# Ledger of designs, part 58: miniprotein binders against q56419

Target 1, 326 residues: q56419
Amino acid sequence: MEGRTLEEVQEEVFKRHGVLVPKKELEDLAKALEEAGLLLTEKVEARLKEEEEKLKRERPMRLAGLSYPEGEREARAFLEAFRASYPGEGEEARVLLMPHLEPSRVPEVYGAALAALEKTPPPERIYLVGVAHRPLKEKAAALPVPFQTPFGPALPDLPALQALDALLPFELFNTPLAFREEHSLELPLFFLKGRFPEARVLPLLVARRSPELGEALKVVLRDFPGLLVLAVDLSHVGPRFGDTPLTRTLAEEARRRDLGFLERLAEGEPEAALAFLGANPTRIDGVEVVASLLPLLRERKGKVLAHRLDLEAPTLSAVGAGTLVL

## First folded at step 4 (miniprotein)

Design v1_61
Fold by ESMFold2-Fast, scan of step 4:
Structure v1_61 (fold): chain B 326 residues (1-326), chain A 108 residues (1-108)
Amino acid sequence: as target 1 above (326 residues)
Amino acid sequence: GDLIERLEELAEEVIRYLKEHGEEDLARYIEELIKWIIEALKSGDTEESILILTFLAEYVAEVLHYLGAPEELVKKVFELIKEVAEALGMSPEQIEEIEREFREAIER
């Protein structure tokens, strides 16, 4: 367990596998580990240390050959197919909200994001803000290394990352291992790098609400202007996410919550968007990202280009995905 | 065959391999996890089964990789874990994530 709390372990399992695990089950597992003498922990720790060392140099592709093609030519054709799946025209984005869900499940939503990028002037840098699927030592983190893609490495904007780090009350480069297997950055980055091959990136993860991150980013964006991308999924409903089996009524409620949230963001009212989610805001993984970035989202009007609720029939579960331009 | 019987048979094979390589404590730990998942499957507790399967997949992949286990044994373990995940109703996304984690561990 590495000295992490059981609640942090539960959060990691939920974020990584989409299942909310009861604390008692984790406590029972901890007892089983004690009986075995914890020798397995030493080998896991050695492997994690090796992976952490590798991440000081670069972040390799993890989903190539699975979620997108490994080869550049095949990756380009794949990207074009996603654009073709969306029949509409895009709009220029100063801020883009896009999903990080498996692209093949919501191709029209990623296509809408590509349409928006077509209308957007090439930025010098992209502030790519994803959701941490592993616990972070701080509320947010970044990894200042090249991220590999089929279109070549997405290079970090080191001056902008250092400027951001200097303004934060915590160390920004605090949890490299959280980036080892992080689809909320890798999947959007595939599309962003394909469209803007020359743009540098600031790969950022949010685990918990960090108003100080939003305030710092507002300052950094003045000196280092760029495209802000919020890579977030919407409603998570059903047994896969620790909820009851999906019904038509629950699916309609999820769709309404997603659209109400996005439409309020499109009106430049992020506080109203968060309030609209009410009693169950945690079912949308973008809540902590939006709450952290309030200063960057206020009074920016835009448009919802696409929304889909992706149904997983075998699990009676669903995940919402959307594309919003501000 | 019965999924539980196949889990028990594979468990014996993995445990034997670990003991042959001097990993008595790891063998005991893996044995505990396999017994637990079998009981969870018998009880119909999907949440507990998913938790145990997730930990089992990650830790077994690490251990077999560090010991240089035969490719055939590694593949057999992975295929059974996938079959159990499918039986538990895990999403294609969750199964793909376990697949990726397992392949990364063994390819190192």
Scores: ipSAE 0.000, ipTM 0.121, lowest interface PAE 21.9, mean pLDDT 80

Design v1_62
Fold by ESMFold2-Fast, scan of step 4:
Structure v1_62 (fold): chain B 326 residues (1-326), chain A 108 residues (1-108)
Amino acid sequence: as target 1 above (326 residues)
Amino acid sequence: GDLIERLEELAEEVIRYLKEHGEEYLARYIEELIKWIIEALKSGDTEEAILILTFLAEYVAEVLHRLGAPEELVKKVFELIKEVAEALGMSPEQIEEIEREFREAIER
């Protein structure tokens, strides 16, 4: 088989360029490329194993100096600036829905989240539920290690995480590498840790709807009360997401779907919120998180504090972001 | 009145250049964005007008750069956008950012 492929390559080069490359020379090149590929595979495997070992101890900052300041003083001033960007007072949250896209794109939406946290009594722990941007071995996962922030490490609530793991039909700590680069946890955590420096965290990722996660969390929250945070973005429209370039009609459809979804959640009707979206044609990434957490969202009334459709000119696309308190 | 007239002048300059260079789809798209701004202004939605003007300005700067538009045209288009932005009450910082993108459009 391999000999046949090399003979075809030799023939093609000769016919096209009039140069006869000896078959042995092509064999040597193929072997060298295969050996280089094997070395690259071994190097990749060794690096992944090294990164996985590091994640057994802590989750380092990845976006410090890019999405938020590295230093504590600068980070505090940054947080204050975001709060100042929102003119409203906020509401106490038992459940908070907030975005996870780049904060500088929607400062008033993060400001609204900060306003809500300002009115919320400090929780002993935060259940931080984000969206997996990398494959998970199961429908959901958690990483039971300190997450570094400019305000110090956000410590895991190990007893609560173990209680959750015991109730699930799958291993909760199943994909450590998925947490190495995960902005849906890191960006909200920056704001949450700045406001509640003493709170422990349960960093959770949802890849696919997991009703068993919501049922287990309902039990765990009874024994380990805390603030539930859904770190999700809303509509994703435009060419970057498979649509045509952004138009007024598409922007209005995205806003209509975002607000209709949030308003139904605010009425304590998460099933109605999911039904309203149908096939989710504007790609609200919170769908799988909400579908997983139904038992925690039913009959909780609240308020939409902010909503923005962020427009991205280079891609003619837009992403919706909102803050909801329940 | 005057502000809408300025937006119509902006449309004429950009659309004419794009059509002259075979970019009829882009010309139609830019026309649609300018109409969106005009409709927002007529409805009194200044925030929407600012949002779409910023989006339009960034996109037009990129398109003119990609097509290798003459420096004189790039500067004229920016001046028209700046006049609309100032009339809408955009901050000096917001206008400076738009100016930066148009300066990059004429850079080699």
Scores: ipSAE 0.608, ipTM 0.857, lowest interface PAE 1.7, mean pLDDT 89
Fold by OpenDDE base, second read of step 5:
Structure v1_62 (fold): chain B 326 residues (1-326), chain A 108 residues (1-108)
Amino acid sequence: as target 1 above (326 residues)
Amino acid sequence: GDLIERLEELAEEVIRYLKEHGEEYLARYIEELIKWIIEALKSGDTEEAILILTFLAEYVAEVLHRLGAPEELVKKVFELIKEVAEALGMSPEQIEEIEREFREAIER
């Protein structure tokens, strides 16, 4: 009803449906809609508050049955199929860069991650650093609760999380609602939990570059050793991201940026990787994560196992994904 | 339609300011959040739209404050967010919380 009089609505209903609704009924309906809207609002508020309170206890699956199977048996078959999609062998990872894109878009890239994990001794804990696609109150955040997966809950490493919090100049345990639907953690965690069911997890999000995070983690890792996982995508190009439809030239530039970034990381030169991107014209997703973790990436040599620029045909856009071991 | 237009206006105001101040990453981030709200609205997921909008409001208030944005811009952005919030059926209390964030951003 915004901008329309009750008379105009009455006239429109009459024109469309041939029914003259009495003004009083429209007023009652408007009031009921207002009351329902108010009720909806109160209900939404109550639900948001309930969801926030729930996130103090656990993070439920949001993408089960959509991006991956909900059932454990089916989930195991899913992992096996993804592993099979990558024909190569992995390498032992101390640091794993892997995508958080919809798994079905880049199966071989996730397969490469699984291949690396096969060569990796089971870690006691996994530092899972994702990208915040929602605002955080601080540069980075953690959610110190179990994350649900088809393989059971991924339990937080509370001692390591507390150690990290104590070293940061800001409260690490901020913005719990940012984790509610954050796929940058949920999707990689499916693969990680499936491979390392006993590993504890530190679910971390980065919204803005935090050098403090990298320095703090470097200290924490001495007392709490584990696998570092960067759950990041690469280039985002095309209309969804403000570009023209994907062209050969744009795709070549995206690939050049992605591979140039990954290769410099593989050489143990993360600063060079960031410098290579400059203004990041192809919008590599993982820039703030890498910028935050420089102390952990320096001088670590590794290998690029997989890369794909995946076309989203309906939007003529593309997203880059890669797997890197260090 | 009107909601999307207000969100687009919000995007334009905030993104322009951020780009003018060299905050290209923040500009892109806010753009993506706004796109997400729009997508949620288009899909009929009002709950998701409210969630993201609430986060966006807090984030934008903080960013504008940190950058020393003019009061006029902060007020304009707040009014746009308020209009969207009201249209989404957010409660007066939720809107007051958003207003508090923006007020704190102006008063600091």
Scores: ipSAE 0.006, ipTM 0.248, lowest interface PAE 11.3, mean pLDDT 86

Design v1_63
Fold by OpenDDE base, second read of step 5:
Structure v1_63 (fold): chain B 326 residues (1-326), chain A 108 residues (1-108)
Amino acid sequence: as target 1 above (326 residues)
Amino acid sequence: GDLIERLEELAEEVIRYLKEHGEEWLARYIEELIKWIIEALKSGDTEEAILILTFLAEYVAEVLHRLGAPEELVKKVFELIKEVAEALGMSPEQIEEIEREFREAIER
């Protein structure tokens, strides 16, 4: 009823439905809606608090049965199908850049990641660095709890996480609710856990560039070696992201930026990759992650295994995804 | 409709300030968060909208504080967020928490 009188609502209902609702009933309804809104709010608050308390113990699957199968058998078949979608061979990864986009949109890109993982000796731990699509209290955050997967829980590497926290000028263990529905960790983790069931995980989110994170991780990696995974998407273009509908020119520009970014990373020139993007007009998602991890990406040469600009037809928008091994 | 308009106004005020201060990435990030709230609202997912709005409020308060934003702007942004929060049926306690974050942003 924002700005409308009960009389105006009554008149509108009468005009639309041919029913004159008594003012008292509208008042009761407004009160009930207000009460329901209040109740909804209290319920939402209680639920958020409950979810926060749960996140102190574990991070449950949110996308099981939606983006990937919930059952282990089906999940293994899912992994095999994604691997089969990439016809190439992988390379051993010390650093893996892979997407976090809905897997069904870019199966061959995830397949390329799996191909790389096949050539990678099982790591003791995985540093999984995702993109915070929700605000963080700090530049970066970690959630030091088990993440549920169809392959069992991905257990945190608490000693390595504590070592990282001790080197950061801010509290690493912040904003636990940001992890609740963060797909940038959950989706890559499915593939990683499926391939490396015994690896511990450091689930990290970056909201804004943190040079401190990269420097700290460089130190931590000496004592706690592992696979570094950048779970990032590339260009975001079209109406969903503030552009005109996807055109050939816009798609070509997105691809140019994506590939130019990935190629410079593959050459071991992450600063050149960032500089190449400039103001990042095609909104490459992984910029802040890469900017945070510069010390770990410098002088590492590798290979681009896959790239796709995937059209979301209903919105005439597109998202870039890539797989890079370093 | 009114909620979306308020969110768009919120976006405009914050994004303008951030761009004027060279914080283009933060501006884009906030824009995306606001778009997510709008999408949640359009889909009828009020719980998601409240969740994102709560995070956005804390984040914006901190960013505006860090950048030394004028009290007038901080207050305006708070009022816009409060209007959205109230319209989403957020509790007085949740709104008070948001208000605390903004008050701290002004008083620091």
Scores: ipSAE 0.013, ipTM 0.286, lowest interface PAE 8.9, mean pLDDT 86
Fold by ESMFold2-Fast, scan of step 4:
Structure v1_63 (fold): chain B 326 residues (1-326), chain A 108 residues (1-108)
Amino acid sequence: as target 1 above (326 residues)
Amino acid sequence: GDLIERLEELAEEVIRYLKEHGEEWLARYIEELIKWIIEALKSGDTEEAILILTFLAEYVAEVLHRLGAPEELVKKVFELIKEVAEALGMSPEQIEEIEREFREAIER
């Protein structure tokens, strides 16, 4: 306990257990615990340095065998099953908003994204913008290494990434460890690599709104044209996210919020989309991404292809997912 | 009429058990979910009814398991849910998933 002296600990043990532990033995124990703590800290530090070093070479698959098949043949069949789950046709995308939650929870939404990719000419590069689920040293980050997928490695567009880095007021390659376990990039990338195997990728994470990122990307996209993908989930409601258990009213509010947000983006009015969320937009994880990318979303009209609210019974919670083409 | 009658039977069975075991909040919550399904059916929104029934079924199976409900009650609740699911046109695969959740509730 905080503030307890060795004499108080010795007295308490004697009163409860009838044993007098010499002060020196308690001192030795305390020192051993402190030394063990330092060794554990050093081991954690060493492991993190090792993992960071590995990330300088490549980003391995983390969700293979869990969220998608590891083998290429099985992965191809899996991807085609998702496309089949969406009965509609896609539309050409210059900007694609798609989810990053577990694909099996919202197969029709990922199917809609695949339908849009089917109608989209193969891009030379994909700007894949996800949401940081771990702290970043800066507002945004990128990892300039191959990302492994069942369809082969998604290669980084190094010239475009360096051009982007040069335009930003912070170092773009600032938090490699944040990419070690990041499903907002890995899950969309599985689908994107399956459809566009030759496209290079700019894997980007946004932690906090960065208008400077949007301005820099506008410049880079002019010189390095490509497909912009916003990998974001929509409303997060229920106890898992700090709300009360899911009710009809909360579900209706979440759907209204999601669709109103997406519809305004489809009108080419991203500022109106953000304003629609009101004073508290924090229940949509995509808000920071959209706010960062305003220059790339204005005056760009499109269509909402799919929307679903995924209900999690164990947590009495729900997460919205949608596919939007601009 | 039949569907609503089956949902009302489901509500009576589960809510009675929960109240008998001091779970007043859970009883009220389950009642709210069942009312949501009934209102979706009255408005012709079958997709919504199926979504909320699936959510309800999974949650009820977990609750009955946690409370150590008798096997006979778990089976009765599943049969009521299955009748509603079949009437709503749920696929055999979707119904098998619900059955698996209730089987897990019995196999402690």
Scores: ipSAE 0.544, ipTM 0.839, lowest interface PAE 1.9, mean pLDDT 88

Design v1_64
Fold by ESMFold2-Fast, scan of step 4:
Structure v1_64 (fold): chain B 326 residues (1-326), chain A 108 residues (1-108)
Amino acid sequence: as target 1 above (326 residues)
Amino acid sequence: GDLIERLEELAEEVIRYLKEHGEELLARYIEELIKWIIEALKSGDTEEAILILTFLAEYVAEVLHRLGAPEELVKKVFELIKEVAEALGMSPEQIEEIEREFREAIER
């Protein structure tokens, strides 16, 4: 009875059903619903605590059987199909920008990322930087446990994670539950683990721009060299994202913003890339990640391998996706 | 026939139905998508025209379904879209996918 008195509830029931229910019966019903609500709240709290405890040991697959196959053989065939969807050759990457959008929506963009990974020597570790879709206690977080994949567990690089934690002004391992259902890490990791099965990972989430994260990572990468992966989507336009319905003009603007952003990153000018977006940088999913990692992106030249604006007809919306090697 | 003429015929049928049902905003949006296809064709960008036509087909099928459009109208709209798709060089497989969307729009 949120914000309603017993008299108001009694009156509403009478108006709708023509029955005047005694206040005592309404009180008894309200008490029974509140008691049921307390039990549901206790069950939810117990479940969340159980999930948090499990996350101290491993991060299970959440999208297996939905976004990718659960079995190793089927998963490998699936990955090879995505590679085949991109007709070009890749280029070696020291830094890779790839999407975390549902892969089936932009198969050629993921295919371009796979092509780049095929030209890249196997790294000892991968710095996988995604976008937090749940609140974090700090600007960024990591989870130092094995992440399950159809290709076996992606093992954490504990020495590198500890070195990173030591350099940050906040606790790096601050929000385990944020990793329970995080597609910006799980979807790119599927492709990365399939290509580099022996690489250890640093699974990192950025919620808000953290220049201190980029500064710390620059130091850690010197002692623990590896592949830096920015798992970010590009423009988000349309009603699903709080905008007006998609039009030709909005779609053209989204493509222009995506490509202008990526091309400036490819020139080694990440500040220019951010400035190009203008007054509303939040329209691109990766802006907080790029702003956090500036020291790692400056003066690295590369190439945009693929870009697509995925049109979502039912919602009159669109999401941009791209593959960039630096 | 003239590809632009087929697109204008498609616009006329769908926009008329939507306006008759008080859907002025949807009618305006469909009109803008069709203009987009026409401008892509005029600029020689056939790939863009195919992409937007595919989006338009899915959107129109869903809208007609939600409004409970008569089966005969849904079929007529599909035939117009099919003619445009064939003229643009879309594969039989791509056209079959559009047909599936329109079949789902009239079922149940």
Scores: ipSAE 0.056, ipTM 0.561, lowest interface PAE 6.7, mean pLDDT 86

Design v1_65
Fold by ESMFold2-Fast, scan of step 4:
Structure v1_65 (fold): chain B 326 residues (1-326), chain A 108 residues (1-108)
Amino acid sequence: as target 1 above (326 residues)
Amino acid sequence: GDLIERLEELAEEVIRYLKEHGEEDFARYIEELIKWIIEALKSGDTEEAILILTFLAEYVAEVLHRLGAPEELVKKVFELIKEVAEALGMSPEQIEEIEREFREAIER
């Protein structure tokens, strides 16, 4: 975890192979390699069991000092700088779609999300739905513990989580270790906690389409009203993602695909948004999330506040990011 | 002078510098982006080229700064980017924005 060592590795790869690898990608690779060794040693197994036990009490910060500042004062200045990066006014959100990629890559997009949150009355709770980057035992999962942030712990809404668990045909709290290293929750949560410090959170991960999750959430939101946040990235294009190197045409196709998807969601037509992607195949991170939450997105109109295709020229790759309010 | 000819010459210099410093893949990508800009200048279809120029300016600034490129090369790139922006019909406000982004990128 020492940033200096990661910088040295990143610099070495850049010098030898002409590829600039983001620090987070390098960290994610290191974590994946360590995890791949699980079946090989008792020490690794014992460490995971220890980490799982710790996750019963709290979820510590993993990206502090890397993707955002560790100190509260510095974190506040960082958040304010992101808001300043977006020149527009937001609008009230009942549902917010925002990214979870490295914030420094798309500051205007996170700034647009912050602008929307400024126009939104403080919710009692936030339903934060991210994408599982590790296998889950079920289609979806939650972790009912405080998540640490530079602004203090984001407390779980235990009554709402229990109500959700009771309505699902599977155990909601099924894969604690999947939350140990999960940027799709940690990065949006940084911004959400900074804006709504008193809001409780339901941290949810989707791995596969779960229509039962959407139906259950519709019921729970009636009794436990709150802000629904879909923390999803859009198009993933290029060799970093096992795809063809970026060309002008592929970049424009990705932008068109992202905007077509978001605009159909903004019209309250999530099935049309999914069908649009099916007709125009590329990887969008949030497909399984949107497909799971259909009952909450239908007939809800809104506005796309920002979109950017973040071009990573050294890797000939790109990731789309957007802010949508419904 | 002939803006396109000067753009091609400076592009070759930048691409050569990048290749000499192990940036073969990035050099090829930058070469492709520059070709798009040149075609836009020739055709007058400038909307897409303005977006591409903004990306190109940021990427080239970041990489040249990271590689410790000579100030004279960075200065030549900055001045030519402004001339290309003017030729593409960018507003004074849009050109000021590119200048700000380039300055911020070289401070990173």
Scores: ipSAE 0.000, ipTM 0.163, lowest interface PAE 14.0, mean pLDDT 82

Design v1_66
Fold by ESMFold2-Fast, scan of step 4:
Structure v1_66 (fold): chain B 326 residues (1-326), chain A 108 residues (1-108)
Amino acid sequence: as target 1 above (326 residues)
Amino acid sequence: GDLIERLEELAEEVIRYLKEHGEEDLAEYIEELIKWIIEALKSGDTEEAILILTFLAEYVAEVLHRLGAPEELVKKVFELIKEVAEALGMSPEQIEEIEREFREAIER
């Protein structure tokens, strides 16, 4: 019934089947469909409340057996294979930018992140900042519960999360359901927990730029020092993202913009990195994260360890991925 | 020149089949991918040529499968791609992966 009146429906049935359905029967059917829709909506709402309640205790694995192995032994072997896919040496990271797309598509890029983590002293905590793929009630959110991994639960840093919440002009723990299906946290966390099994985590999502988050994090990091991880993908090009099919020119533009963005971040110039992208025509999803975290990225010099543009033949599209240490 | 000539022959085989089946837009896109490989080769970027050939192979195998192309055409297209792959120095493992994709196009 999309934009159609009961009279229009009655006329169409008559034209197609030569039967004039009594208006009362159509009204009764419409009412029954409306009532069924309301009942279905109530059941969906009840289910969502149940899922939200469960998230108050823990965040279960969703991608185990799909993007990474469920068993700890198999997960360890998986990490070793990804590390081996990167032929270079890592660099120590105080800030790590790594991807969150399917790891098997860009194994060398995740391998570069693992190489950097091998050179990095174990932090007491990890500030893991991902991109919200579902709406948040606020510009940013966190979920203060254990996140399950094949290496055991990644425990939340409750004192640091509470300190962060106290400094923000909004409730930090505002959208638990957004964390139920969130690969921008789950996939990087798999790698981070495998390398730093004792580190506590602050799992953070950014939906829109929040300068307040960056300012608050700068304060919290002084009292609760740790590793800052930006879990972001780079260019998104092709029909799946609103472009024409991938061409050499589009792929070159995506690579140019990805590398120009990362290189400016490596020079400690995050404002220049954002300005370089302009209107962001290749849709680098890390823009909102970088724009939120400006105070933490300024004057930090580093190195781009890896970059790949992953080509997706079925959709004639591509997604950029990179590893940057600062 | 021979490698570029083989890529143009590959284009002719696939594009002719697609146009005969009313798929002009798919034919134009495959031509674009082959031109990309040729330009990469002219610029000495063998790594880029290999990457795009792998993308082309996967895409062509899927398209031919979707259209129910005759087994003999699928085999001929694979052989042309294999010759280009070998000339570019692709590893036996990479070539085996391309062969698997074309085998699946016939089986599915």
Scores: ipSAE 0.289, ipTM 0.670, lowest interface PAE 3.3, mean pLDDT 88

Design v1_67
Fold by ESMFold2-Fast, scan of step 4:
Structure v1_67 (fold): chain B 326 residues (1-326), chain A 108 residues (1-108)
Amino acid sequence: as target 1 above (326 residues)
Amino acid sequence: GDLIERLEELAEEVIRYLKEHGEEDLAYYIEELIKWIIEALKSGDTEEAILILTFLAEYVAEVLHRLGAPEELVKKVFELIKEVAEALGMSPEQIEEIEREFREAIER
């Protein structure tokens, strides 16, 4: 109705049906539509409050039966098949960079991550840092509840999360709803929980660069040592991401940007990695995570275990994925 | 003309093979790239199609090798790629490079 007056509506009805609807009847209809809109808004608000309240108790699986099997036995076989897809040996990780896109698209890359986890001593806790795909009230957020997986619930490390919250200039537990459907945490967590079933988790989302998060995490990691996992995808190319459809040249450029970024991280030079992307423009969502975690990535040498540019046929687009151990 | 008809026929054969081996999304992607090459052959605006062809040649070779495709199919694809490259106005030097990349992709 905002684009039409009641008089215009009245005229249109007369023109099409030869009937003049009294203005009062149109006013009554407009009022009823407005009241229905208010009721729908109230119902939406009530539903969101219900969902937010449920998230205070647990985070249910959303991608079970789609991206991974729901049953524990089937999930275990699925995970082992991914490990088998990577022909190499892993390396011990203190920091692991792994993807969060659909695992079946890049099985060798997830297999490389699993190989690294095999060589890594079981951590008491995992700092799992993903990318927010929904707005956060602050630059970063966490959800301090059990996350369901086919291998059982991944339990939150409440003491470490509270220590982190105390060091930040904002409330860490600020946007529970952002975690309701968040594949950048759920997909890596499937693999991490399958390998380290007893590890507690700090599920963290970054929406914008937060240097204060990196500084706080550096302090918390000293008192609460654990595995740091950056769950990030690399280049995003093609129409789905604002580019022209994928060509050989665009794909080669994306591969070069991904590998240049990862290799600089592997040399312990995260500022150089970010500068490289600045000189070679890209749509890597990991930029905000790396920029936030600089104090944790400096002077840590490591190795790129795998890289793949996944071709998304329906959209003529591609997403880069890699596994890096530091 | 004849080349476009042969390209459409071979494309259907490759797409069918890919779908039979569970690569439906990839089949769609290859079909879309081939449409661009066909448009370029009809319009004479070949610059983007040349880049697409070099990518498509390497990519199709990699996939057919991974799936263990029959040598006859691989040979037909290789031969038609060269004819399409010539029709797009690629130099003998550029065509030689496509041949090399195709052979490397099939690990020959």
Scores: ipSAE 0.000, ipTM 0.184, lowest interface PAE 11.8, mean pLDDT 84

